# VHH binders against EKC/KEOPS complex subunit cgi121 (cgi121), part 12

Target 1, 174 residues: EKC/KEOPS complex subunit cgi121 (cgi121), of Schizosaccharomyces pombe (q9p7j3)
Amino acid sequence: MILPLFPETQVHVFVYENVSNCAAIHEQLISQNPIYDYAFLDAATILYKKQVYSAIIRALEDRRDEQMKTKTIHSEVILSLSPKTEISSAFRQFSMTKKSKNIVVVKIDSKLTEEEEFERLDKLVEGNRVEFSDEELQKLIDFKVLKKNYKLDPSTLENPLASILSSIALRGYS

## First folded at step 11 (VHH)

Design za4 (from z103 with A33R)
Fold by ESMFold2, fold request of step 12:
Structure za4 (fold): chain B 174 residues (1-174), chain A 120 residues (1-120)
Amino acid sequence: as target 1 above (174 residues)
Amino acid sequence: QWQLVESGGGLVQAGGSLRLSCTASGFTFSSYRMGWYRQTAGNEREWVALITKSGRTDYADSVKGRFTISRDNAKNTVYLQMNSLKPEDTAVYYCTARSYSKYGPTEDYWGQGTPVTVSS
């Protein structure tokens, strides 16, 4: 996919359910294995496609403006999902963990088609690919986690999109 | 060879102020984004502040309104003025320099760190 504001940057997003090897992937991420250069997110924290795209756009804007706080564009996506500037909290709240069951995987600056990137990723992830869609994401979300991560009022849980997107776009300006 | 040398750390009472300095050599200082991070014992480094080569600044939530980053390109020096210090500001503070390409950071230089202790 091509974002209008960043026409030279190819982005792919994949969703896997029932992933059996998150612990192994986590070990590779800690060891900084370059084969695993993706953002691995816990799907329990992602309700909307727009949530992911907004974090990607924020990360790309910070890269463009020389304001990245983390070392890679993929780690910057993880930070960008958070309403707060604290890096360790963002990773704890949104990143895939050893105990995750469903994941969202983001590749930025891909030189491959979606299917070529999928073929590489499918060698790394032991799980079932599902469509990156609001319908599929809503099956995987944990609303208790979503409420905690974004400090949502119970009354706004029916349609929290605007609050979440504002948190991503305005982090650091509060 | 590049170098980043922090100074100005020390022990201070809560409510006090300190000014950290970081002097750079071995690269074209005015072309780099400068920043400060801090690390408490047993924890990962956390971002504190940054100043771009054009002079734009940004701050972590926990320090906004209390800390000010600035740079003096003639002296190859970046500063962190820390006011209204709190015990939770106790950390080792690291100066950083980053250069960018269109794909992101290309150089990422770190100083050795200067310890700051804020007593209650």
Scores: ipSAE 0.706, ipTM 0.894, lowest interface PAE 1.5, mean pLDDT 91
Fold by ESMFold2, fold request of step 12:
Structure za4 (fold): chain B 174 residues (1-174), chain A 120 residues (1-120)
Amino acid sequence: as target 1 above (174 residues)
Amino acid sequence: QWQLVESGGGLVQAGGSLRLSCTASGFTFSSYRMGWYRQTAGNEREWVALITKSGRTDYADSVKGRFTISRDNAKNTVYLQMNSLKPEDTAVYYCTARSYSKYGPTEDYWGQGTPVTVSS
């Protein structure tokens, strides 16, 4: 996919359920294996497609403006999901862990079609691909985690999208 | 070769102030985004502040309103003015210099760090 504000940047997003090898993937990420150069997110933290695209846009804006806080655009996506500027907490809250079961995987600056990128990623992830859609994401979300990560109260839980997107957009402002 | 040399760290009482300096050599200072990160024992480095080559600044939530980053391109130096210091500001502070391409950072230089201890 091509985002209108970033016409030379191709982005792909994949969702996997019932992933059996998150521990192995996590080890490769710590080792900085370039084959694993993706953002691996815990799907328990993602309720909407717009949540992921908003974080991607925020990361790309920071790259454009030379204001990235992390080393890679993929790590910057993880930071950008967080309402706070602390890097370590963003990773603890949103990254895939060794114990994750379902994941969302983001590739930015892809030179491949979605099908080609999928074929590469599918060699790395032992799980079942599902559609990147609000329908599928809502089956994988943990609402307790969502509430904690975005400080949602009962009044916002019926329509949390606006609160979540505001948290992403307003990070760093007072 | 390039160098980043931090100075100005030390021991200070809570509520006090310190000014950190970082002097650069071996690269064109005015073309780099400069920044400060800090690291407590056993933890990863956390971002504190940045200043772009055009002078735009940004700050981590934990230091906003208390810390000010500035740069003096004539002296190849970036500063971090740290006011209203708290014990949780205790860390080793690292100066960084970063250049960018359209794909992200291309050069990422780090100083050796200057320790800051804020006593209760």
Scores: ipSAE 0.696, ipTM 0.889, lowest interface PAE 1.5, mean pLDDT 91
Fold by OpenDDE, fold request of step 12:
Structure za4 (fold): chain B 174 residues (1-174), chain A 120 residues (1-120)
Amino acid sequence: as target 1 above (174 residues)
Amino acid sequence: QWQLVESGGGLVQAGGSLRLSCTASGFTFSSYRMGWYRQTAGNEREWVALITKSGRTDYADSVKGRFTISRDNAKNTVYLQMNSLKPEDTAVYYCTARSYSKYGPTEDYWGQGTPVTVSS
């Protein structure tokens, strides 16, 4: 897809459930294998499509402004999901771990169609692709983790999307 | 052959101040975003402060209001003024230079680091 604010940047997002090889993927990420040039997120921490897109936009803004804090645009997406500025905290809270079972995978600056990108990614991920939708994400979310990551309370839980988006957008402004 | 050389680190008491300097050579300093990161043993390197080639600054939450990053292109030097230092600021501080394309970072240069120790 194309983001209105960044029309020259093609973005693809995929969701996998019941992934059996997260540990192997994690090792490849640690070794900085260029074939794994994606943002691998733990689906347990993602509730909305707009949450992911907001993080992507934030990361792209950082790139545009030449103020990226991390090494890659994909790692910047992970950081951008966090309301905190610490890189380690963001990765601990939002990135795929060796124990993850469900993941959201983001590709920025793709030169391929969605289907072509999927074919490439499907060689790396051993799991079941599901639709990237709020409905499917809602099935995979861990609300305890979500509430912890964004410090959601009974008041903000009435409109968690607004709270999450505000946290992402206003990171560094508090 | 590029080089980044940090200086100004040392031991300081809590509440004290230090000023770090980083002098660059071997590349077009004015074309790079400069920054400071810090790292403690056994932990990942964390960003502290960044300054773009146009002079726009950004700070980690933990140092906002206490640290100030600045640059002098004529001297190929970036500075980090650290005030109201805390023990948790203890780390090795690294200077970094980053160039960008429309797709993101193209070059990343790092200094060898200068140690900062804040005693309680």
Scores: ipSAE 0.925, ipTM 0.964, lowest interface PAE 0.5, mean pLDDT 96
Fold by OpenDDE, look of step 11:
Structure za4 (fold): chain B 174 residues (1-174), chain A 120 residues (1-120)
Amino acid sequence: as target 1 above (174 residues)
Amino acid sequence: QWQLVESGGGLVQAGGSLRLSCTASGFTFSSYRMGWYRQTAGNEREWVALITKSGRTDYADSVKGRFTISRDNAKNTVYLQMNSLKPEDTAVYYCTARSYSKYGPTEDYWGQGTPVTVSS
């Protein structure tokens, strides 16, 4: 997928459910294995496609503006999901953990087609790929976690997308 | 070879102020985004403040309004003015320099760090 504002940057997003090897993946991420050069998100924290895209766009904007806070574009995507500026908090809130069962995987600057990238990623993830859609994300979301991450209240829960996007977009502007 | 040398750390009482300096050598200072990060024992390094080549600044929420980052390209130095210091600001502060390419950072340099201790 090509983002209109970033035509030279190819992005792919994949969703996996019932992943059995998150702990193993997590260890590879900790060791900074370059083969695992993705953003691995806990699907329990993701409700909308636009949430993911917004974070990706924010990360790409940060890179463009030379304002990346983290080491890699993928880590910046994780940070960009958070309304907070703390890197550690963002990772705790949104990144895949050893206990995760469902994950969203983001690849930035892909040189491959979606199918090719999937084949590569599928060797790393032991789970079932599902559609990257609001419908599928909705099945995987933990609303308690979502509410906590974005401090959603009864009024904002009626339209959580607006609140989430605002949080992402306005991070650091408080 | 490139070098980043931090200075200005020390012990200060809560509510006090410190000014950190970081002097760069061995690379074209003006071509790099400069920044300050901090780290406490047992925790991950957190970004504090950044300043781009053009002078744009960003601050972590925890320091916004209290800290000010600035740079002097003629002196190859980046500064962090820390006011209204709090005990939670206690950490080792690291200076960083980053160059960017179209597809990400091309070069990252880090100083050895300067300790800041804020007593209650």
Scores: ipSAE 0.697, ipTM 0.875, lowest interface PAE 0.7, mean pLDDT 94
Fold by ESMFold2, fold request of step 12:
Structure za4 (fold): chain B 174 residues (1-174), chain A 120 residues (1-120)
Amino acid sequence: as target 1 above (174 residues)
Amino acid sequence: QWQLVESGGGLVQAGGSLRLSCTASGFTFSSYRMGWYRQTAGNEREWVALITKSGRTDYADSVKGRFTISRDNAKNTVYLQMNSLKPEDTAVYYCTARSYSKYGPTEDYWGQGTPVTVSS
């Protein structure tokens, strides 16, 4: 898709459930294999489409302004999901791990249609693609993890969207 | 060919101050975003501060209000003034220089680091 504020930047987001090869993907990411140049997120940490889009927008703004803290736009998306500036905690909290079962995968600066990018990604991920939708994300979320990552009160968990989006938008401002 | 040389690290008591310097050569200093990262033993490097080629600054949560980054393009030097130091600021501090394309960082130069120890 095309974000209105970044009209020349094509973005695709995919969701996979029941992924059997996260350990293999993780090794490829550590070795910096360019074929795996995506942001691989643990779906247990993602409840809303807007959560992902807000992190993408924040990462793209930092790229535009030459204020990226990490080495790639995809790693910057992972940082941008976090309410804090610490890189290591953001990766620990939001990245796919060897033990992840469901993932959200982001491609920024794609030169491919969604269908073409899916065909390429599907050769890398051993799992079942589901729709990128709030309905599917809510089936995969771990609310204990969400509460911890964004410091949500029990009462806020009823409708946490505004709190989460504020955390992403306001990171580093105080 | 390019170099980034950090200096000014050392041992300091909690509550004290240090000023780090990083002098660049072998590239057009004024065209690069400069920054400081730090690394504690057994951990990955963490971002501390940056200053863009136009002079805009940004800081990590843990140092905001205590650290100030600045640059002197005539001397090819970036500085990190570190005030109100805490033991958790103990780390090796690395100077960085980045250039950007529309796709993100393109050149990413790192110094060898200058150690800072803050004793309690």
Scores: ipSAE 0.687, ipTM 0.885, lowest interface PAE 1.5, mean pLDDT 91
Fold by OpenDDE, fold request of step 12:
Structure za4 (fold): chain B 174 residues (1-174), chain A 120 residues (1-120)
Amino acid sequence: as target 1 above (174 residues)
Amino acid sequence: QWQLVESGGGLVQAGGSLRLSCTASGFTFSSYRMGWYRQTAGNEREWVALITKSGRTDYADSVKGRFTISRDNAKNTVYLQMNSLKPEDTAVYYCTARSYSKYGPTEDYWGQGTPVTVSS
């Protein structure tokens, strides 16, 4: 996938359900294994494709503006999902944990086709790939977590997407 | 041969002020985004303030309105003016330099840190 505002940056997003080796993946991330150079998100925290895209765009903007807060573009994506500026909070809220079962995986700056990237990633993730769609994401979401992460109330829950996107886009502008 | 040396940390009472300095050497200071991070024992390092090559600044929400980051390229120094300090600002503060390249790896340099303790 090519984002219109970042035509030189190829992005791939994958969704896995029933992942059995999140703990192992997590250990590799901690050790900064280069072959795990992805953003691993807990699918329980993701409701919309646009939520992920917005975070990616925000991260790319931060990179473009030389204002990245985290070490890597992928960690910046995780931070960009959060309405808060704290890195630890963002990771706690949105990143895959050892206990995660369903995950969203983001690859930035891919040199491979989606199929090729999938083949590579499929060697790392022990789970079932599902379509990256709102329909599939809504099956995996934990609304309690979502509400907590974005502080959604009855009024904002009328249009969760708008609220989430606003939170992402306007982070730091409160 | 690069080096980042922080200074200005210490003990201060709540509501007080400190000014941290970070002097760089061994690299082209003006080509780097400078920043301050802070870390407490047992926790991850958190960003505090950033200043780009062009002088654009960004702040974590927790320090907005209280902290000011600035740089003096002639002195290869980045500063963090810390006003209205709170106990929760207590941490080791680290200076960082990052070089962005479109087609190459990002370079990151870090200082050894300067401790800031804000008492109640």
Scores: ipSAE 0.912, ipTM 0.952, lowest interface PAE 0.5, mean pLDDT 95

Design za5 (from z103 with A33R S101D)
Fold by ESMFold2, look of step 11:
Structure za5 (fold): chain B 174 residues (1-174), chain A 120 residues (1-120)
Amino acid sequence: as target 1 above (174 residues)
Amino acid sequence: QWQLVESGGGLVQAGGSLRLSCTASGFTFSSYRMGWYRQTAGNEREWVALITKSGRTDYADSVKGRFTISRDNAKNTVYLQMNSLKPEDTAVYYCTARSYDKYGPTEDYWGQGTPVTVSS
C-alpha cells in the first residue's frame, strides 16, 4: 500500500494467527538478521487498522523531520505505538515476544508487491495468515493488555479509538 | 576519522546541575542531527534529547522541563544542560551524531560516554 502523505513509500501489513515459531523469529531479530527486517508486533496489543497506520505515519513523519529515536524505521513504528517516549517500555509492551501467538507484521520501503512480500514472509512465519482488518484484529486483541498499555478508563473502553490515536499523535507532549 | 568526545560528567547531589559537552571532529557538524542517550547498568540505551541541524529540539518525557539541549556549530559542540537532577538520572550519557537520507539514518556516530552519578 501507498499512504497519501508518503506517496513514494510502499508499505505492507500482514496478520498471522496461531504462530508456532515466535521464539525462533525473536532470536533472529535479536541477532539483527537482515532477512527479518520487519516490525513484528504482538497482535494482542492491536485493536484497529488505524492504530497501526497512525504509528506508521508517526514514524515516517519523524524520519522526514530527522527526529527518529531508534535506529530503523521498523523499530520506530514500535516506539510510535506507545503513548510514552521510553524505548524499552514500548518494545516490552508492543513488540512480538517469544511467547506471542498472533502477530502483526509491517514492512516499510518494500521493493516488492504485496504478493511477493507475502511469499517471502510466509517462509519465515509458521502460522495462518488472516486479513488485516478490524474484524480480524478484534478477535486477536487482549483488552486487559490494551487497557494497561493506553491507560484506558471504563468510559473509553467501549470505543477507545480516539483515545488511542490521540496518544500516538501527542506522544511527548503530555 | 570521525570523533565524538563527551565531557562534563561526574558526581552531583540530587537537585543539582551538570552541563555535558560533546565536541565533534572529522565530519561536517552543522549537517548532522545531534542527540543524547543514556544507559543504566543492565538496561538498553534510552533516548534523552535531540537537536536537528536546523535547531529544532525534542526531549524524552522523563527529562522535559529539566534538561536543555543546544548546539554551537562554530565550536562543533552539542550541550546538555541538566537541572534539578534526580537519582534516576544516574547513567552513562552518550552523544550521538546522525545523518539522514529519505530512507532514514545513513550515518550514526556514538561517543564513548560520560558517566553521571546523582546521589540522594
Scores: ipSAE 0.703, ipTM 0.891, lowest interface PAE 1.4, mean pLDDT 91
Fold by OpenDDE, fold request of step 12:
Structure za5 (fold): chain B 174 residues (1-174), chain A 120 residues (1-120)
Amino acid sequence: as target 1 above (174 residues)
Amino acid sequence: QWQLVESGGGLVQAGGSLRLSCTASGFTFSSYRMGWYRQTAGNEREWVALITKSGRTDYADSVKGRFTISRDNAKNTVYLQMNSLKPEDTAVYYCTARSYDKYGPTEDYWGQGTPVTVSS
C-alpha cells in the first residue's frame, strides 16, 4: 500500500492469529536480527486499521522531520501508537510480547509486493494470517487494555477512533 | 574518528539547575540532529530532548517547560539547560548525534554519558 502523504514509501500490514512462536520472535527482536525488520504489535491493543496507519504516518513524519526518537522506523511506529512520549511505556503497551497470541505486523519501505512480503514474513511467524480489517481486529482486541492504553472513558468510548487518532496525532502537544 | 564528550553533570538539590554540554569532533556537526537521552540502572534509555540541524526542538513530556536544548554549530556543541530539577531527573545523561537519509537514520553516535543526581 502507498500512503498519499508519503507516495514514495510502500507499507504492508499483516495480521496473524493463534501465533505459537511469539516468544521466539521476541528473542530475535531482542538480538536485533535484521531478518525481523518489522514492527510487531500485540493485536490485543489494536482496534482500527486507521489506528495503525495513523501511527505509521506519525512515524514517517518523525523520520521526515529528522526527529525520530527510536532507533528504527519500525520502533518509531510502536512509539507512535502511544499517547505518551516514553519509549519504554509505548513498547510495554503496544509491542508484541512473549505471551502474545495475536499480532499485527508492519513493514515500512518494503521493496516487495504484498504477496512477496507475506511469503517472507510467513517463514518467521507460525500462525494463521487473517484479513487486515476492522472486523478482524475487533475480534482480537482486548478492550480493557485499549481503554488503559488510551485512557478511554465512557465519553470517549462513544467515538473511540477519534480519541485514539487524536492521542496519536497530538502526542507531545498536550 | 568521531567523539562526543559530555560535561556539566553533578549533584544538585531539587529545584536547582544544571547546564550540560556536549562537544563533538570527527564529523560534520551541522549535518546531524543532536539530542540528549537519559538512563537509570536497570532501565531503558529514554529520549529527553532533540534538536534538528535546522534548530527545531522536541522534548519529552516529563521535561517540557523545564529543559531547553540548544546548539552552537560554530563550537560543535549542544547544550541542555535543566531547570527546576526533580529527583526523578536523576540519571546518566547521554549526548547523541544522528544523521538521516530518506530511509531514516544512517549514523548514530553516542557519548559516554554524564551523571546527574538530584537530591530531595
Scores: ipSAE 0.927, ipTM 0.966, lowest interface PAE 0.5, mean pLDDT 96
Fold by OpenDDE, fold request of step 12:
Structure za5 (fold): chain B 174 residues (1-174), chain A 120 residues (1-120)
Amino acid sequence: as target 1 above (174 residues)
Amino acid sequence: QWQLVESGGGLVQAGGSLRLSCTASGFTFSSYRMGWYRQTAGNEREWVALITKSGRTDYADSVKGRFTISRDNAKNTVYLQMNSLKPEDTAVYYCTARSYDKYGPTEDYWGQGTPVTVSS
């Protein structure tokens, strides 16, 4: 996928459910294994495709502006999901953990087709791929976690997407 | 053979001020985004303030309105003016220099850190 605002940057997003090896993946991430150069998100924290895309865009903007706060573009995506500026909070809130069951995986600057990238990633993730869609994400979301992460209240829950996108886009302005 | 040397840390009472300095050598200072991070024992480093080559600044929410980052390219020095300090600002503060290409960071340099302690 090509983002209109960043036409030179190819992005792929994958969703896996019932992942059995998140702990192993997590260890590889800690060791900074280059073949795991992805953003691994806990699907329980993701409700919309646009939420992910917004975070990606913000991360790319940070890179463009040379204002990345984290070490990699993928870690910047994780940070960009958060309404908070703290890196630790963002990772705690949105990143895949050893206990995660369902995950969203983001690849930025891919030189492969979606299918090729999937074949590569499929060797790393022990789970079932599902469609990256709002419908599938809705099945995996933990609303309790979502509400906590974005401090959603009855008013903002009337339009969660708008609230989430605003939180992402306006981070640092509050 | 690059080096980043922080200074200015110390003990200060809540509400007080400190000014940190970081002097760079061994690389083209003006070509790097400079910044300050801080870390407490048992926790990950957190970004505090950043300043690009062009002088654009960014601040973590916790320090906005209180801290000011600036740079003097002629002196190869980046500063962090810390006002209205709070106990929660207590940490080791690290200076960082980062270069970029179109794919992201290329070089990432870090100082040894300067401790800041804010007492109640």
Scores: ipSAE 0.927, ipTM 0.966, lowest interface PAE 0.5, mean pLDDT 96
Fold by OpenDDE, look of step 11:
Structure za5 (fold): chain B 174 residues (1-174), chain A 120 residues (1-120)
Amino acid sequence: as target 1 above (174 residues)
Amino acid sequence: QWQLVESGGGLVQAGGSLRLSCTASGFTFSSYRMGWYRQTAGNEREWVALITKSGRTDYADSVKGRFTISRDNAKNTVYLQMNSLKPEDTAVYYCTARSYDKYGPTEDYWGQGTPVTVSS
C-alpha cells in the first residue's frame, strides 16, 4: 500500500499466527541477515492497524527529518511504537521475541507487490497468515502487555486507540 | 579518512555539569546529522541527543531539560552540555555523524567515546 503522506514509499504489513520459528527468525535478526529486512513485531502488543500505521508514519517522518534514532527504517518503526524514547525499551516492548507465537511483519520501501512480498516473506516465516485487520489483531493481543506498554488506565481504556496514537505521535514531546 | 574525536568526559559529582566536544574531520561536517549516544557496560548503546544539518534537536526523555546539543560548523564540532548530572548518566558517550538519502542512513561514523562518571 501507499501512504498518502509518503506517496513514494510502498509499505506492506503482514500478520502471522502460530509461528513456530520465531526463535530462528530472531537469531537471523540478531545476525543482521539482510534477507530479514523487515520489522518483526510481537502481535501480542498490537491492537489496531492504525497503531502500526502510526508507527510507520512516525518512522518515515524521522527519516524525512534525518532524525532517525536507530540504524534502519524498520528498527525505527519498532522504536516508533513506543511512548518512550529508549531504544532498548521499545524493542523489549514491541519487537518479536524468541517466545513469540504471533507476529506482525512490516516492510517499508518494498519494490514488490503485496503478493510478491508475501511469497518472499512466507519462505522465512513458518506460520499462518491472517488478515491485517483490527478484528484479527484483537484475537492476538495481550491486553496486559498492551496496558503496560502504553500505561493505559481505566480512563484511557475507554478509547485505547486515541491514547495509543497520542503516545506514538507525541513521543519525545513531553 | 574520517575521524570523530570526543573530549570533555571525566568524573563529576551529582548535580554537576560537563561539556562534551566532538571534533570531526575527513568529511563534510555540515552535511551530516550529528549526535551523542551513550553506553554502559553490558547494555546496548542508547541515543542521547541529535542535531540535524538545519539545527533541529532531539533529546531522549532521560536527558531532556538537562542536556543541550549544539554544533559549530565552522569548527566542525558538536557539543553536549550536560547539566544536573545524575549517577544514571554514567556511561561512555559516543559522538556520531550520519548522512541520509531517501531510504535512510547512508554513512554512519562513530567516535571512540569519552567516559563520563557521575558520583553520588
Scores: ipSAE 0.898, ipTM 0.951, lowest interface PAE 0.5, mean pLDDT 96
Fold by ESMFold2, fold request of step 12:
Structure za5 (fold): chain B 174 residues (1-174), chain A 120 residues (1-120)
Amino acid sequence: as target 1 above (174 residues)
Amino acid sequence: QWQLVESGGGLVQAGGSLRLSCTASGFTFSSYRMGWYRQTAGNEREWVALITKSGRTDYADSVKGRFTISRDNAKNTVYLQMNSLKPEDTAVYYCTARSYDKYGPTEDYWGQGTPVTVSS
């Protein structure tokens, strides 16, 4: 898809459940294998499509404004999910780990159609693709992790969307 | 060839101040985003502050309100004024220069680092 503010930038988002090779993918990311140039997120941390799109927009704005803190646009998406500026904590909290079971995968600056990008990604991820939708994300979320990552209080926990989005948008202002 | 030379580090008591400087050569200083990162023992480098070529600034949560980044293009120098220092600010501080294209950073230059120790 193409975001209106970034008409030159094609973005694809994929969701996989029951991924069996997160440890192998993690090793490839550490070795900086360019075939794995995606943002790999732990789906246990993602409840809404808008959560991911907000992080993508924030990362693209920082790239446009020369304010990226990390090396790549994909690592910047991971940072942008966090309410805090600390890079190490953002990766600890949102990135896929060796122990992850379900993942959300983001490709920015894709030169491929969604189907073509999926065909490449599917060779790397051993798991079952599901729809990128709030319904499917809801099945994969860990609410304890979500509450911890965004410091959600009881008054917002049942409908946390606005609180999460404001945390992403306002990072660095509090 | 390009060079980034940090200075101004040292030992200071908690609550004190230091001013770090980083002087650049071998590239067009005014066209680069400048920044500071720091590294504590046993941890990866963390972002501290940045200043764009147009003068926009941004700061990590842990230093906002206490640190100020600035640049002097005539002297090819970026500064980090560090006030109200805390023991947790103890780290090696690295100056960075970064250039961008539409896909992100293309050049990413790092100094050798200047150690800062905050006692108390």
Scores: ipSAE 0.720, ipTM 0.897, lowest interface PAE 1.3, mean pLDDT 91
Fold by ESMFold2, fold request of step 12:
Structure za5 (fold): chain B 174 residues (1-174), chain A 120 residues (1-120)
Amino acid sequence: as target 1 above (174 residues)
Amino acid sequence: QWQLVESGGGLVQAGGSLRLSCTASGFTFSSYRMGWYRQTAGNEREWVALITKSGRTDYADSVKGRFTISRDNAKNTVYLQMNSLKPEDTAVYYCTARSYDKYGPTEDYWGQGTPVTVSS
């Protein structure tokens, strides 16, 4: 897809469930293998499509404005999901780990169609692709993790979207 | 050969102030985003502050309101004024210089670091 504010930047988002090789992918990310140049997120931390798009937009705005805190646009997406500026906490809270079962994968600056990017990614991820939708994300979320990551109180847990999006948009003001 | 040379670190009591300086050479200073990161023993480097080539600034949550970044392009120097220091500010502070293209950072230069110790 192409976001209106970033017309030259093609973005794809994929969701996989029952991933069996997260440990192998994690090792490739640590070694900075360019074939694995994606943002790999733990789906247990993602409840909404808008959560992911808001983090992507925030990362792209920081790139445009020369205010990135991390080295790559994909690592910046991971930071941008966090309500706080601390890089290590954002990665610990939102990144895929060796123990993850379900993942959300983001590609920014793709030169490929969604189908072509999927074919490339599918060679790397041993799991089942599902739709990137709020319906599928709701099946994969861990609400205990979501509550902790965004400090959601009981009044917010019934409709947390606005609180989550505000946290992403207002990072640096809290 | 490019250089980033930090100075101004040292020992200070909680509540005190320090000013860090970072002098650049070997590249066009005014074209680079400058920044400060810090690292405590056993941990990854964390972002502290940045100042763009146009002078826009941003700060980590933990230092906002206490630290001020500034730059002097005539002296090829970026500064970090650190006020109301706390023991948790104890770290090695690194100066960085970064240039961008449309895909993100293209050059990413780091100084060797200047240690800051804040005693209670």
Scores: ipSAE 0.700, ipTM 0.891, lowest interface PAE 1.5, mean pLDDT 91

